# Designs tried in a protein design chat: miniprotein binders against d3e3m2. Part 4

Target 1, 234 residues: d3e3m2
Amino acid sequence: MVELRVNAGNVKNPNVHKIGIIALGSHLENHGPALPIDTDAKIASHIAFQASLESGAKFLGVIYPAHELKEINHGIHVSLEDLTDEIVKVLKSAKKFLRISSVIIVNGHGGNLPIVTTLYDIEERTGLLITLNSKIIESEGPHGGSGELSMAKALGIIDESQVENQTNLEEYGEVGLYMFGEARRNDPNIEEGALDVEENGVYVDDVYGQELLKLAINSVLLDVEKQLDSHYGY

## First folded at step 16 (miniprotein)

Design n5
Fold by ESMFold2, look of step 16:
Structure n5 (fold): chain B 234 residues (1-234), chain A 96 residues (1-96)
Amino acid sequence: as target 1 above (234 residues)
Amino acid sequence: SDEELLERAKELVRRAIELAKEARELDREGRYEEALRELEEAFELYLEAIELLLRALRKEPDPERREELRREIAEYMKRAEELRAILEALRAEIEK
């Protein structure tokens, strides 16, 4: 068999090949009329892919199912158990076929956050070191708001003709999670976001969107460095 | 408030600059792994500062103030990415 040239191309560290980067989003969740139904999956995939390009770590694609809390039921989602099992299945395949020993999951959907409670189970069942990176959802602001619109502009997936309708919250109550009263009662950050969208509206700023994406990409690149630390034992 | 975010971001950048200075001295002394960890912390602090500025930018209605924030964010991002390049180069030398 031919010797594999694992460090061929622009690869700066031989141990990045033990690191996989995979997106986790949602493919089927409404974000108002200006944003596509798979906004979360596209944003997370872009961040994961760009981080893999810049680090040399392996890009593993995007996880198909997503989870959501009952009080925010407006898309197609699975139970936390089913999502956890699917993640384990995908990552076992990556480990088996790609010589992966650690993975960064780039999460672009707030409903997936409960996966943090199953990370130990995923690590145990796969034998992989797992890092969950949710920086973009921590940074982007309200659901379907200015942050996502601005990133969507930067990515070329926005329908700008619909931005003026984005805050018609009677019709598009998913924006800002405005229609989800129980979620708003349970989380003051969701309440603040819903009020902000209602009172101040939304905007599109291409530069703001680009900087949000850069922040998220660099956050994943920091996680790559931290996983490299683990591989070298320091 | 926005002023609190800006003050915190400035403090984080001051700390990041000091860590980068310490990392250069550690590197000169041959303490490469310690230098690497301080560069990682400095990089992380820059990203935290940028996140705070992006939060301030999201809520800023004044176009002139928004432009100032955009320039500051871009400058800090450039510094953060330059720091990451230094960190990557140091790690590559250590692991050779």
Scores: ipSAE 0.895, ipTM 0.957, lowest interface PAE 0.4, mean pLDDT 91
Fold by ESMFold2, fold request of step 23:
Structure n5 (fold): chain B 234 residues (1-234), chain A 96 residues (1-96)
Amino acid sequence: as target 1 above (234 residues)
Amino acid sequence: SDEELLERAKELVRRAIELAKEARELDREGRYEEALRELEEAFELYLEAIELLLRALRKEPDPERREELRREIAEYMKRAEELRAILEALRAEIEK
């Protein structure tokens, strides 16, 4: 039998085949009427897939469940433990079948940030080197705000006819996390975002959205380079 | 403040430019792994600067000022991606 041609195609570095890139978002979280309920999953998937195309690393898809803080009682989410267990299950399958030794998790949902406390557990249970990349949620601004609207425009998933209704916060209080008083009291960044949406509204800027996506994609590509520096990549 | 973000972004880009110049000299001297590490740092500093400018853009209400920021962000992004291409080429050569 012939050996597998792992370096076929436009592959710039043969060790990139040891790296997997997987998206982590949220599939069932409201983002106001202008954005789809799976906005986070679509944005994270786009970033992960585009980074895999540009680096040659293996695209591993998107993880289905997401976590959220109790103070943000909205959407369909699971516990941190259940999310961690699902990540381990998916990554064990990828390691078993795909000859990878490291993974970059592209996180597109703020409620998933606590996974940073379980990364060592995930690494131990999978035997993989794991990098969590949350650049896009750190850069995009308030939930359902101008950053996500602008990226959604660039991706073609926005309902522009509803943008004027996006800050009807009595009906769509998830925007800016405006309705979640305890979350706002607990985190000054959430409070600042909620006030910004209330006071300044939202906008759609296609160029801004494209540059946010480029920033996030290049951030993942930097993580690929850093993983190639590691013992697993060499 | 917006002026603080803009000034910090300029400082990061100045450092990135210096690192890229040092990397070129290291590459010329055959010190390829040191050059690679400095290119990685320079690339990271460009991305940090771009992120600061994107925060400034998000808050900027004036259309003329927004357009100026968009142009600056696009310029820095172009430079960052060109630097990434150099980084990728150097790594490919080292691993031959």
Scores: ipSAE 0.890, ipTM 0.956, lowest interface PAE 0.5, mean pLDDT 92
Fold by ESMFold2, fold request of step 23:
Structure n5 (fold): chain B 234 residues (1-234), chain A 96 residues (1-96)
Amino acid sequence: as target 1 above (234 residues)
Amino acid sequence: SDEELLERAKELVRRAIELAKEARELDREGRYEEALRELEEAFELYLEAIELLLRALRKEPDPERREELRREIAEYMKRAEELRAILEALRAEIEK
């Protein structure tokens, strides 16, 4: 057997093989009738996979469980501790078998944001440098709103026949997190999103969705460059 | 306001262009690590500007202004991706 040709293919830097990119979303959360129940997982997976293709970093797949705030009692989610433990378990396996030294976690679900408080614990337990990239959540706007609809159009996962029903907030109160009063009281960004969906509705714009995805992919590629700096410093 | 987002985005792009120009001079002078850092910053500023424009686009109801924003976003995205390619090439040369 010849030595492994780790730099074969479209590899733009010899150290990129020390970097893994993994998606984190939610597989079981309603997003109204026009969006699939695994919208978050699919968007995060697309961003992570495309960034791995463009950088040459190793694609590590998608993490199954997700977290959500107590006041948002929707979907199938786990505690922050259980999510953190699962991330550690998956990343230890990746480190053991794939010779990586750092990971970029591409987060596509707002309920996962609290893992920012456990990143140091994950780093200590895995020995990996961890970057959390939540750019798409920061950019997309309200839950089940125009940003997610538009990205779903670009990805081919939207049910366009249901878009007219997306703002039936009595039936689909998860859209805009409209039905979650305590969450809206606790977070002015959630309140703003709920009011926006109620007052202005939603739309589908394929070009807008494509540009949101490109922004998120390039944000992950910037994180790759920053991690390359940390592996061989200047 | 949307006008504030647009003006901020223009400021970020002007700064990114300045950094890219400075990076070319640093590269010519053999100061490759400094050039790389400035290219990374320029790329980041472009992405920040694009994010501001996407936020403005999300809120814009007028179809003509939406189309103008889409074109501007696409132009800045193209420039950002070209800048990333230059950054990647420079890093590859440093590793030689």
Scores: ipSAE 0.883, ipTM 0.952, lowest interface PAE 0.5, mean pLDDT 91
Fold by ESMFold2, fold request of step 23:
Structure n5 (fold): chain B 234 residues (1-234), chain A 96 residues (1-96)
Amino acid sequence: as target 1 above (234 residues)
Amino acid sequence: SDEELLERAKELVRRAIELAKEARELDREGRYEEALRELEEAFELYLEAIELLLRALRKEPDPERREELRREIAEYMKRAEELRAILEALRAEIEK
C-alpha cells in the first residue's frame, strides 16, 4: 500500500500532526469606517494560519459564530451556550477526520473570552486537549483602535482614507466600545480603552501592527510547544 | 506606568538570558530535556517582555521614543525567534 507522507514538507516535529489550530473571531461586528466588518475573523485567521505554516500543525479554518456580552448589543452574535456547542460540533468533525488529539483555538474577539469557562465541557465532549489563546485581544488595545488599525495596515485590509473618521464617536461609538456605558461601568479595562480613544485618538503604525501579529503568532507557537510537552511528557 | 512596563520588561529579559545560558550548559552536559524546558521558559519570558514593550509603544507619542521602542521590540523578537528555532531543533533531536 502507499504510505501517507505525513512528515513531508518543512515539518520540524512529526507529533505536530496531532495538533490542530483553528481561528475564532467575529464576522459581523462594526469596527469603525476604516476597518472591515470581519476584522476579528481575518486577524484570528491570519494568526492561526501563520502558526500552522511555521509549526506544521493542521490548520482547521475559522469558526463562524461568535459571542458578545449582553452589555455590548452590537453585531451578529450567539449565546455562550450556542457558541460552545458549535465549537464542539466543529472539533468533533476535525477529530473524526484529521487524526488530531489536541487543538489550539486562536481567539481574535473579546466577546468570546467567556468561552474560558466552558473549556472543560468542550474537552469532555470532544476528547481533545484544548488551549484557548487570546493573546492578540489582550495585547491590541481598544476595539477599533490603533492596534487593530495597525494590524489591518500590515494585512492590507485597512481603508486609510477613513482613519480620520475612526474617532467620530457620535457616528462610530463602537470604537473603543465608547457607546456601551454598562460595559464600561462593569470592566475598568473597557472604560480605560474608551477614554484612551476619546482623549488620545488613534493612529496607524505598520511596524507596530507587524510586531503585534508576530507576538500573537509566536504565542500560538509557544502553545504548540506546550501541547507537544503533553503528548511526549517532558 | 510606562517606566514600570519598561523596567519589568528588562527584568524578564535578564531572566530569559540567564535561562538561555543555563540551557546551553545543560545541552553541553547531555541534559537535553532540562535544556528544552529552560529554552521554552526563556522563549515565554521574551514574549512577555515584548508584550509589555508593545503596551508602552501603543501609548508613546514621541516619535524618537517610538523609534527606540520599535528597535528594542524588534531586537527582542529576533532573540525570541532564534530561541524558538533552537528549541524546535532540540525537541526534534530528542524525539528521534
Scores: ipSAE 0.883, ipTM 0.953, lowest interface PAE 0.5, mean pLDDT 91
Fold by OpenDDE base, fold request of step 23:
Structure n5 (fold): chain B 234 residues (1-234), chain A 96 residues (1-96)
Amino acid sequence: as target 1 above (234 residues)
Amino acid sequence: SDEELLERAKELVRRAIELAKEARELDREGRYEEALRELEEAFELYLEAIELLLRALRKEPDPERREELRREIAEYMKRAEELRAILEALRAEIEK
């Protein structure tokens, strides 16, 4: 077997090679006219990849399927069970080939949040320590709103000419999840987001978007440190 | 309110600064693992403060206030990243 140069590059701590970072988003969701259907996947992937660049942890790519509430049909999604199974499959492969001991899942889609209930199952089936990071979901605000628009601007995936149409909620009711009355009735947070978009509209702020991304990246880097603590007894 | 978020953020940063000072003393005493934990906590507190300020920024309509928030966020982010760098360097040294 070849000896790998674990200190090569800008790696400050070779122990980070035991950590994988993988993105989880959604590739197939409408986000209004100004955002691509794979906005969540690209945001999550950027955060995950940048965190891997800065920490030296292994970048594992992105999970393909996503989950969502049945009451929210703005895209194509799978069951929580199917999503869990796919995550297990991918992470087993990563463990097998890359000799990692832990993984940070960077989640950029609110519909995936129920995966928190299956994390223990994922850990048992993979033998990995798993951290779910949903910081960006906690911070970005409503679906297709100012947070996602601003991050999309920072990433260069926004159609700025369509921002003025983003709040045409009669045509693009997925923005702020406005059109999903049942979901809004069931979840006050969804209702708050829908009302915010309806009453206040949306904006694009490049600096705001950049700082959101930096927060999310640093949050993942904090999780890297915590996983190192867990592995080495700090 | 925006003022409440700012106050909470300032308190978090105050605590983070104190933790960072304590970490330096612990490091001087050779208590490196304890210093590491204090630095990690300080870093976390800065991120929490930044999150609060970003929440305030998201809903702030006044351009002048937005600019003030952005400046403060940028400063805290810089300080957070400096703490992270110290944390990473210390960890690398003690795990050598």
Scores: ipSAE 0.916, ipTM 0.965, lowest interface PAE 0.4, mean pLDDT 95

## First folded at step 18 (miniprotein)

Design j2
Fold by ESMFold2, look of step 18:
Structure j2 (fold): chain B 234 residues (1-234), chain A 99 residues (1-99)
Amino acid sequence: as target 1 above (234 residues)
Amino acid sequence: SDEELKEKIEELLERAKELVRRAIELDREGRYEEAFELYLEAIELLLRALRKLSQAARKEPDPERREELAKEVEELRREIAEYMKRAEELRAILEAERA
């Protein structure tokens, strides 16, 4: 019987291949006319894939469903329970077939943040160490705004002919979460973002988008280093 | 107001400078993972400042002031790129130390 060459290729620390990196976004959420409805999934997938290439960790793909708070739900989303169950299902499959012991979830969608309350349950049900990385949503600015437009330019998924229409907030009120009055009342960061888009508009800056992506990718790579230190070093 | 935006940008830049100072100290002491983390935190603040500064430059109606802001934007871009490069070098060092 042949043995698997787990150290083949450019693998400098064999334990890194026991780490999985998976994207979590949203596939069906409006981001104005200049951005595709799967913007979150594409951005998160790019970050997760590039981090896997640079670290040697296994790329596990992207999780399809997403969650969103009721007051800002403007796409196709599932309950927190259903999202949590899907994450467990996907990660059990990855653990069963891919010899992983830990996972970094790259989250590209703010509506998924409540899974922080179910992470312990996910860890118990899968037996995996889980790190949630939400750096890009913390860094990108308002929904459908300049950060996402700029990253989308870098990724080649922007419709630049529609950028002038992105801030037609009467038609595309999801931009900046402008139309979601309850959410804006409940969260001063959402209110700030909505006012920013209304007052300052949006712009596209390829260099800015590239640096945002690099920040997020390196943040995931830092999580890889931390898992190697704490989980695989003891 | 323009003064409020300027104050927000200056706060972000000052916070980032302090993080960079600490990151450089850790870097010189060979504490590379800690330095890597602090460089990334500083870069995040600088990218927030860059967005605000870029908005201000785009909105500025006076050509001479707009040119000054554009120069500030380019200087900040170069600073971010420099710290990002060092962060990536630190990551490579950490990877090599584990090999």
Scores: ipSAE 0.886, ipTM 0.949, lowest interface PAE 0.4, mean pLDDT 91
Fold by OpenDDE base, look of step 18:
Structure j2 (fold): chain B 234 residues (1-234), chain A 99 residues (1-99)
Amino acid sequence: as target 1 above (234 residues)
Amino acid sequence: SDEELKEKIEELLERAKELVRRAIELDREGRYEEAFELYLEAIELLLRALRKLSQAARKEPDPERREELAKEVEELRREIAEYMKRAEELRAILEAERA
């Protein structure tokens, strides 16, 4: 059997190889005219991948399905159960082949937040310690808003020529989740975002986008540190 | 309203300020992971404030006030960058301690 050079590269502690980082986003959601339908997946993937690059943890890729509230129908989603099952399937594979002990799920889609209720199930079924990181969702602001636009600018996936049309809420009511009255009524945060987009519009700021991404990446890196502590008592 | 926005920004800034104060204390004590965490929490709030402040600056009709807001935006940007840098340094320390 080959002996792996677990200290090779930028790896500071070989125990980091026991940690996997996987992105969870959405590949099939409208984000207005200026953003691609897979914005969340790409943002989450960037954060997850960059965190893996910086920490030395294993990058596990991206989960394909996404969940959303049924009253928010700006995309194609699966049930929470189906999403959970897919996560379990993927993580079981990762554990089997990569010998990881823990995983950080980097979530870039608000509709996936209910997965927090199934984390224990995921842990039991996979035998992994699971951390859900939704820092970017907590930080970015409204759907298709200035935060996502700015990050999209930083990542090079924005159509800047369409930014002026982003807040045509009659045509692109998914921006700020403006068109989803029930969701807004049920969640004050969604309402705040919708009002923000309606009243203040949106802008693109490359530096702001970069700082958001850095925040999210560093948040994942903190989770790496915490998982190292959990497994190895640092 | 504009006043509500101002109040929200001020609230965010004040909360962030408190977190930074605590982070600095923890940092001085060598409690780097905790300090790192608090810096990130502060940065989150500051970035939220930055988004709101930037919006205000962009839509301000009075040129003088707009310039003042623009200066505040830049100051806030610098502050965020400073704390982000320190957070990253703390993370590096943590990694080194675990090596």
Scores: ipSAE 0.905, ipTM 0.956, lowest interface PAE 0.5, mean pLDDT 95

## First folded at step 19 (miniprotein)

Design k3
Fold by ESMFold2, look of step 19:
Structure k3 (fold): chain B 234 residues (1-234), chain A 99 residues (1-99)
Amino acid sequence: as target 1 above (234 residues)
Amino acid sequence: SDEELKEKIEELLERAKELVRRAIELDREGRYEEAFELYLEAIELLLRALRKLSQAARKEPDPERREELRKEVEELRREIAEYMKRAEELRAILEAERA
């Protein structure tokens, strides 16, 4: 007979409880020897969780599968169709049990970017307003490079004893996506990143990593504000 | 080349400066969500510039030039931190206005 107090705690706007924040990364893609195989999932999860703490929006966890371009034959990934279907299943469950009306998907893996083409299908099938936030991908620089190393330092997930080996590109060709010639030919940003890692190496900077994380977290918080404006009538 | 890298850094800094000018104008006009967004866009460009400048400083062989680059890196870090602080203050204002 106790009524549910949905606004208990540090929740300053009752409509924020209708917003869910979920991470999307990759659990099985190497980033050189200094970074864990689930770096993308950990970074995306941290950003999503911190944004949920700051805003009061509901943290929905992390989506397990990830997609990758055919030209990048590395890691364990699924088709775009399978990823889209899994997102729909997870979000239907969240809607059913958590009374949410909108979701922000925090994407930490470049291979997932094609889901931009299926967002309307996801919205139709779930009845949810969906925002995709890929800010950290757009900001971090080359795969397994200084940005990810620096964020990993800030998060305590870096193996610093291996940083000197991070640019042994004959062994760790996934760094900078260096070994993936077709991907480099198709995307000038990938080519620039691969050349940068090869020519200039990598470094670890805890403060730089912290600022990258702050940028990404605040970008998600801006999406929360925009969802409140547009979907909930503010 | 070294000149191409400097031109890229200068381009990023110039673009960020324009966004900051506009963000400050919006901030003064009380358009806090728009200002918040533009500060974040500027900070992103500044962080890209910071990464490139930091790498240039690390690989610079001339000790006098290397020290000049380190000072530029530290000044840019302080600038980013100041804009990030204002962005976070704006978000707090937006949150309070919705209460």
Scores: ipSAE 0.893, ipTM 0.954, lowest interface PAE 0.4, mean pLDDT 92
Fold by OpenDDE base, look of step 19:
Structure k3 (fold): chain B 234 residues (1-234), chain A 99 residues (1-99)
Amino acid sequence: as target 1 above (234 residues)
Amino acid sequence: SDEELKEKIEELLERAKELVRRAIELDREGRYEEAFELYLEAIELLLRALRKLSQAARKEPDPERREELRKEVEELRREIAEYMKRAEELRAILEAERA
């Protein structure tokens, strides 16, 4: 077996090579006219990849399926079970080939939050320590709102000519989840977001988007440090 | 209401202020990981405040008030940038200590 140069590059602690970072988003969701259908996947992937660049942890790519509440039908999603199974499959492969011991899942889609209930199963089935990071979802605000628009601007995936149409909620009711009355009734946070978009509209702020991304990246970096502590007793 | 929005912004700012205070103390004590975590929590709250304040500035009909709100937005931006910079410095320190 070849001796790998585990300290080469920007790596400060070779143990970071035992940590994987993988993105989880959604590739198939409407986000209004100004955002692509794979916005969540691209945001999550950017955060995950940048965190891997800065920390030296292994970048594992992106999970393909996503989950969502049945009452929110603005995209194509799978069951929580199917999502969990796919995560397990991918992470088993990563463990097998890359000899990692832990993984940070960077989640950029609110509909995936229920995987928190399956994390133990994922850990058991993979033999990996798993951390779910949903910081960006906690920070970005409403679906298709100013936060996502601003991050999309920073990433270069926004259609700025369509921003004025983003809050045409009669046509693009997925923005702010405005059209999903049942979901809004069931979750006050969704209701707050819908009202915010309806009453205040949306805007694009490149600096705001950049700071959101930085927050999320640094949050993942914190999780890297915590996993290092967990494995090696720092 | 506008008053409710103002109150929410003030609440976020006050909470963030407390977190920053604690972060500074931890930083001074050399507890860098904990300080780093608190800075990130503060920044999260400040970014939420920034979003709300920016919205308020955009919809304000009075030009003078709008300008005042814009100034507050810029001040908040600078504050966020400052704390983000320190957080990143702390991250670098942590990484170096574990090398």
Scores: ipSAE 0.903, ipTM 0.956, lowest interface PAE 0.5, mean pLDDT 94
Fold by OpenDDE base, look of step 22:
Structure k3 (fold): chain B 234 residues (1-234), chain A 99 residues (1-99)
Amino acid sequence: as target 1 above (234 residues)
Amino acid sequence: SDEELKEKIEELLERAKELVRRAIELDREGRYEEAFELYLEAIELLLRALRKLSQAARKEPDPERREELRKEVEELRREIAEYMKRAEELRAILEAERA
């Protein structure tokens, strides 16, 4: 049996190899004309990957499906059950091949938030300690808004020529989830975002985007520390 | 309303200020993980404030007031950068302590 050099590279604590970081976003959602349909997946993947680079934790890639409320139909999504099953499948594979004991799921899509209700099931079925990190969703603001636009600028995936059209809400009603009246009525946070976009428009700020990403990355790094504590008593 | 927006920004800033105060105390005590966490929480609030303040600055019709708001935005940006830097330093300390 080969002995792995668990201390090689920038790894400061070999126990970090027991931790996996995986992105969860959405690959198939409209975000207005200035953002690609896989914005959430790319933002989440960047955060997850950078956190893995900085911590030494294992990068596990990105989950392919995403969930969303039925009343929010700006993309292609699966049921919560199907999403949960896919997460379990992927994480079982990761556990099997990579000998990890815990995972941080970096979620960049608001529609995935209900997986918080299935985390226990995921843990039981995989035998992994699971942390869901949705910091970026908590911080970025409205869908297709200034936060996402600014992060997209930082990541180089924005079409800046279309920013002026981003708030044409009659044509691109998914921005701020403006067009989804039922969702807005049911969730004050969605309503707040829709009103924000409508009243204040959107802007792009590269530095702001970078700071958002840094916040999210550091949040994941904090979760790494907490998982290290949980497993090894630091 | 504009007044409501101002109030919300002020609330965020005050909450962040308190978190920073506590973070500094924890930092001095060597409670680095807790300090790190509080800095991140503060930064989150400050970034929310920054977004709102930036929006206000961009849509302000009065040039003088707009300039004032822009100055406030820049000050807030510097503050965020400072706390982010310290947070990252704390993270490095935590990592080193476990090495």
Scores: ipSAE 0.903, ipTM 0.956, lowest interface PAE 0.5, mean pLDDT 95
Fold by ESMFold2, look of step 22:
Structure k3 (fold): chain B 234 residues (1-234), chain A 99 residues (1-99)
Amino acid sequence: as target 1 above (234 residues)
Amino acid sequence: SDEELKEKIEELLERAKELVRRAIELDREGRYEEAFELYLEAIELLLRALRKLSQAARKEPDPERREELRKEVEELRREIAEYMKRAEELRAILEAERA
């Protein structure tokens, strides 16, 4: 029979083949008129895929559902428990069929941050080492702002004809999370972002977007190095 | 507001400079994974500063001051690219060590 050549191709370290990289975003969250509803999923998928290409780790695709805080009444999201259960289900399937031992979850959506509190549960239920990488949401700035617009330009997913309307906050109050008064009162970072889009507007800069994507991709590659070092004994 | 923005940019730049100095030191010592991580942390702060500085340049009504700010933006952009290039070189070294 045909022998599986697991080391074929540009694979620099055989243990990297036991690492999976999967995107986690949001498919159903508005980002103003210039950005697609699945902006978070597309950005996270790009980062995860590029990191898998550069490291040789297995690309596992993208998780469908996302979570959001209650005070951010926007988009279509699930409970933290439902998101956690879906992650476990997907990763059990990947483990069963692909012989992975660890995973890096590339998170592109701020509402998913609470899964840090369920990572232990995910690890116990899957038997996988899990690293959550949220670098891009920590770096991109306000929701639907210049960072996301610039990355969207670099990825070719922006509708530039609508950029002039992006800060019509009466119509698109999701931009900067401007319309979510309770969230703004509870989180000074959200308040800062809302004020930023209101006072300073938004812009598109392809090179800036490319650098943000590079930062996020290299952050995932650093996580790959750390997993190789700590989990696989390299 | 403009003074607050200037102070925030300066704070980000100073924090990034500290991280870069530390990253360069680690790089010289051959501690490449630690240097790689610190370069990325510095780059994140510089990208935050770049966004704020770019906003200031776009809003500046005085053409002479706007051009001055634009030059600062371009200088910061070149600095970020330089550190990103070194970070990626360090990652390549780390991969070679494992091959």
Scores: ipSAE 0.885, ipTM 0.951, lowest interface PAE 0.4, mean pLDDT 91

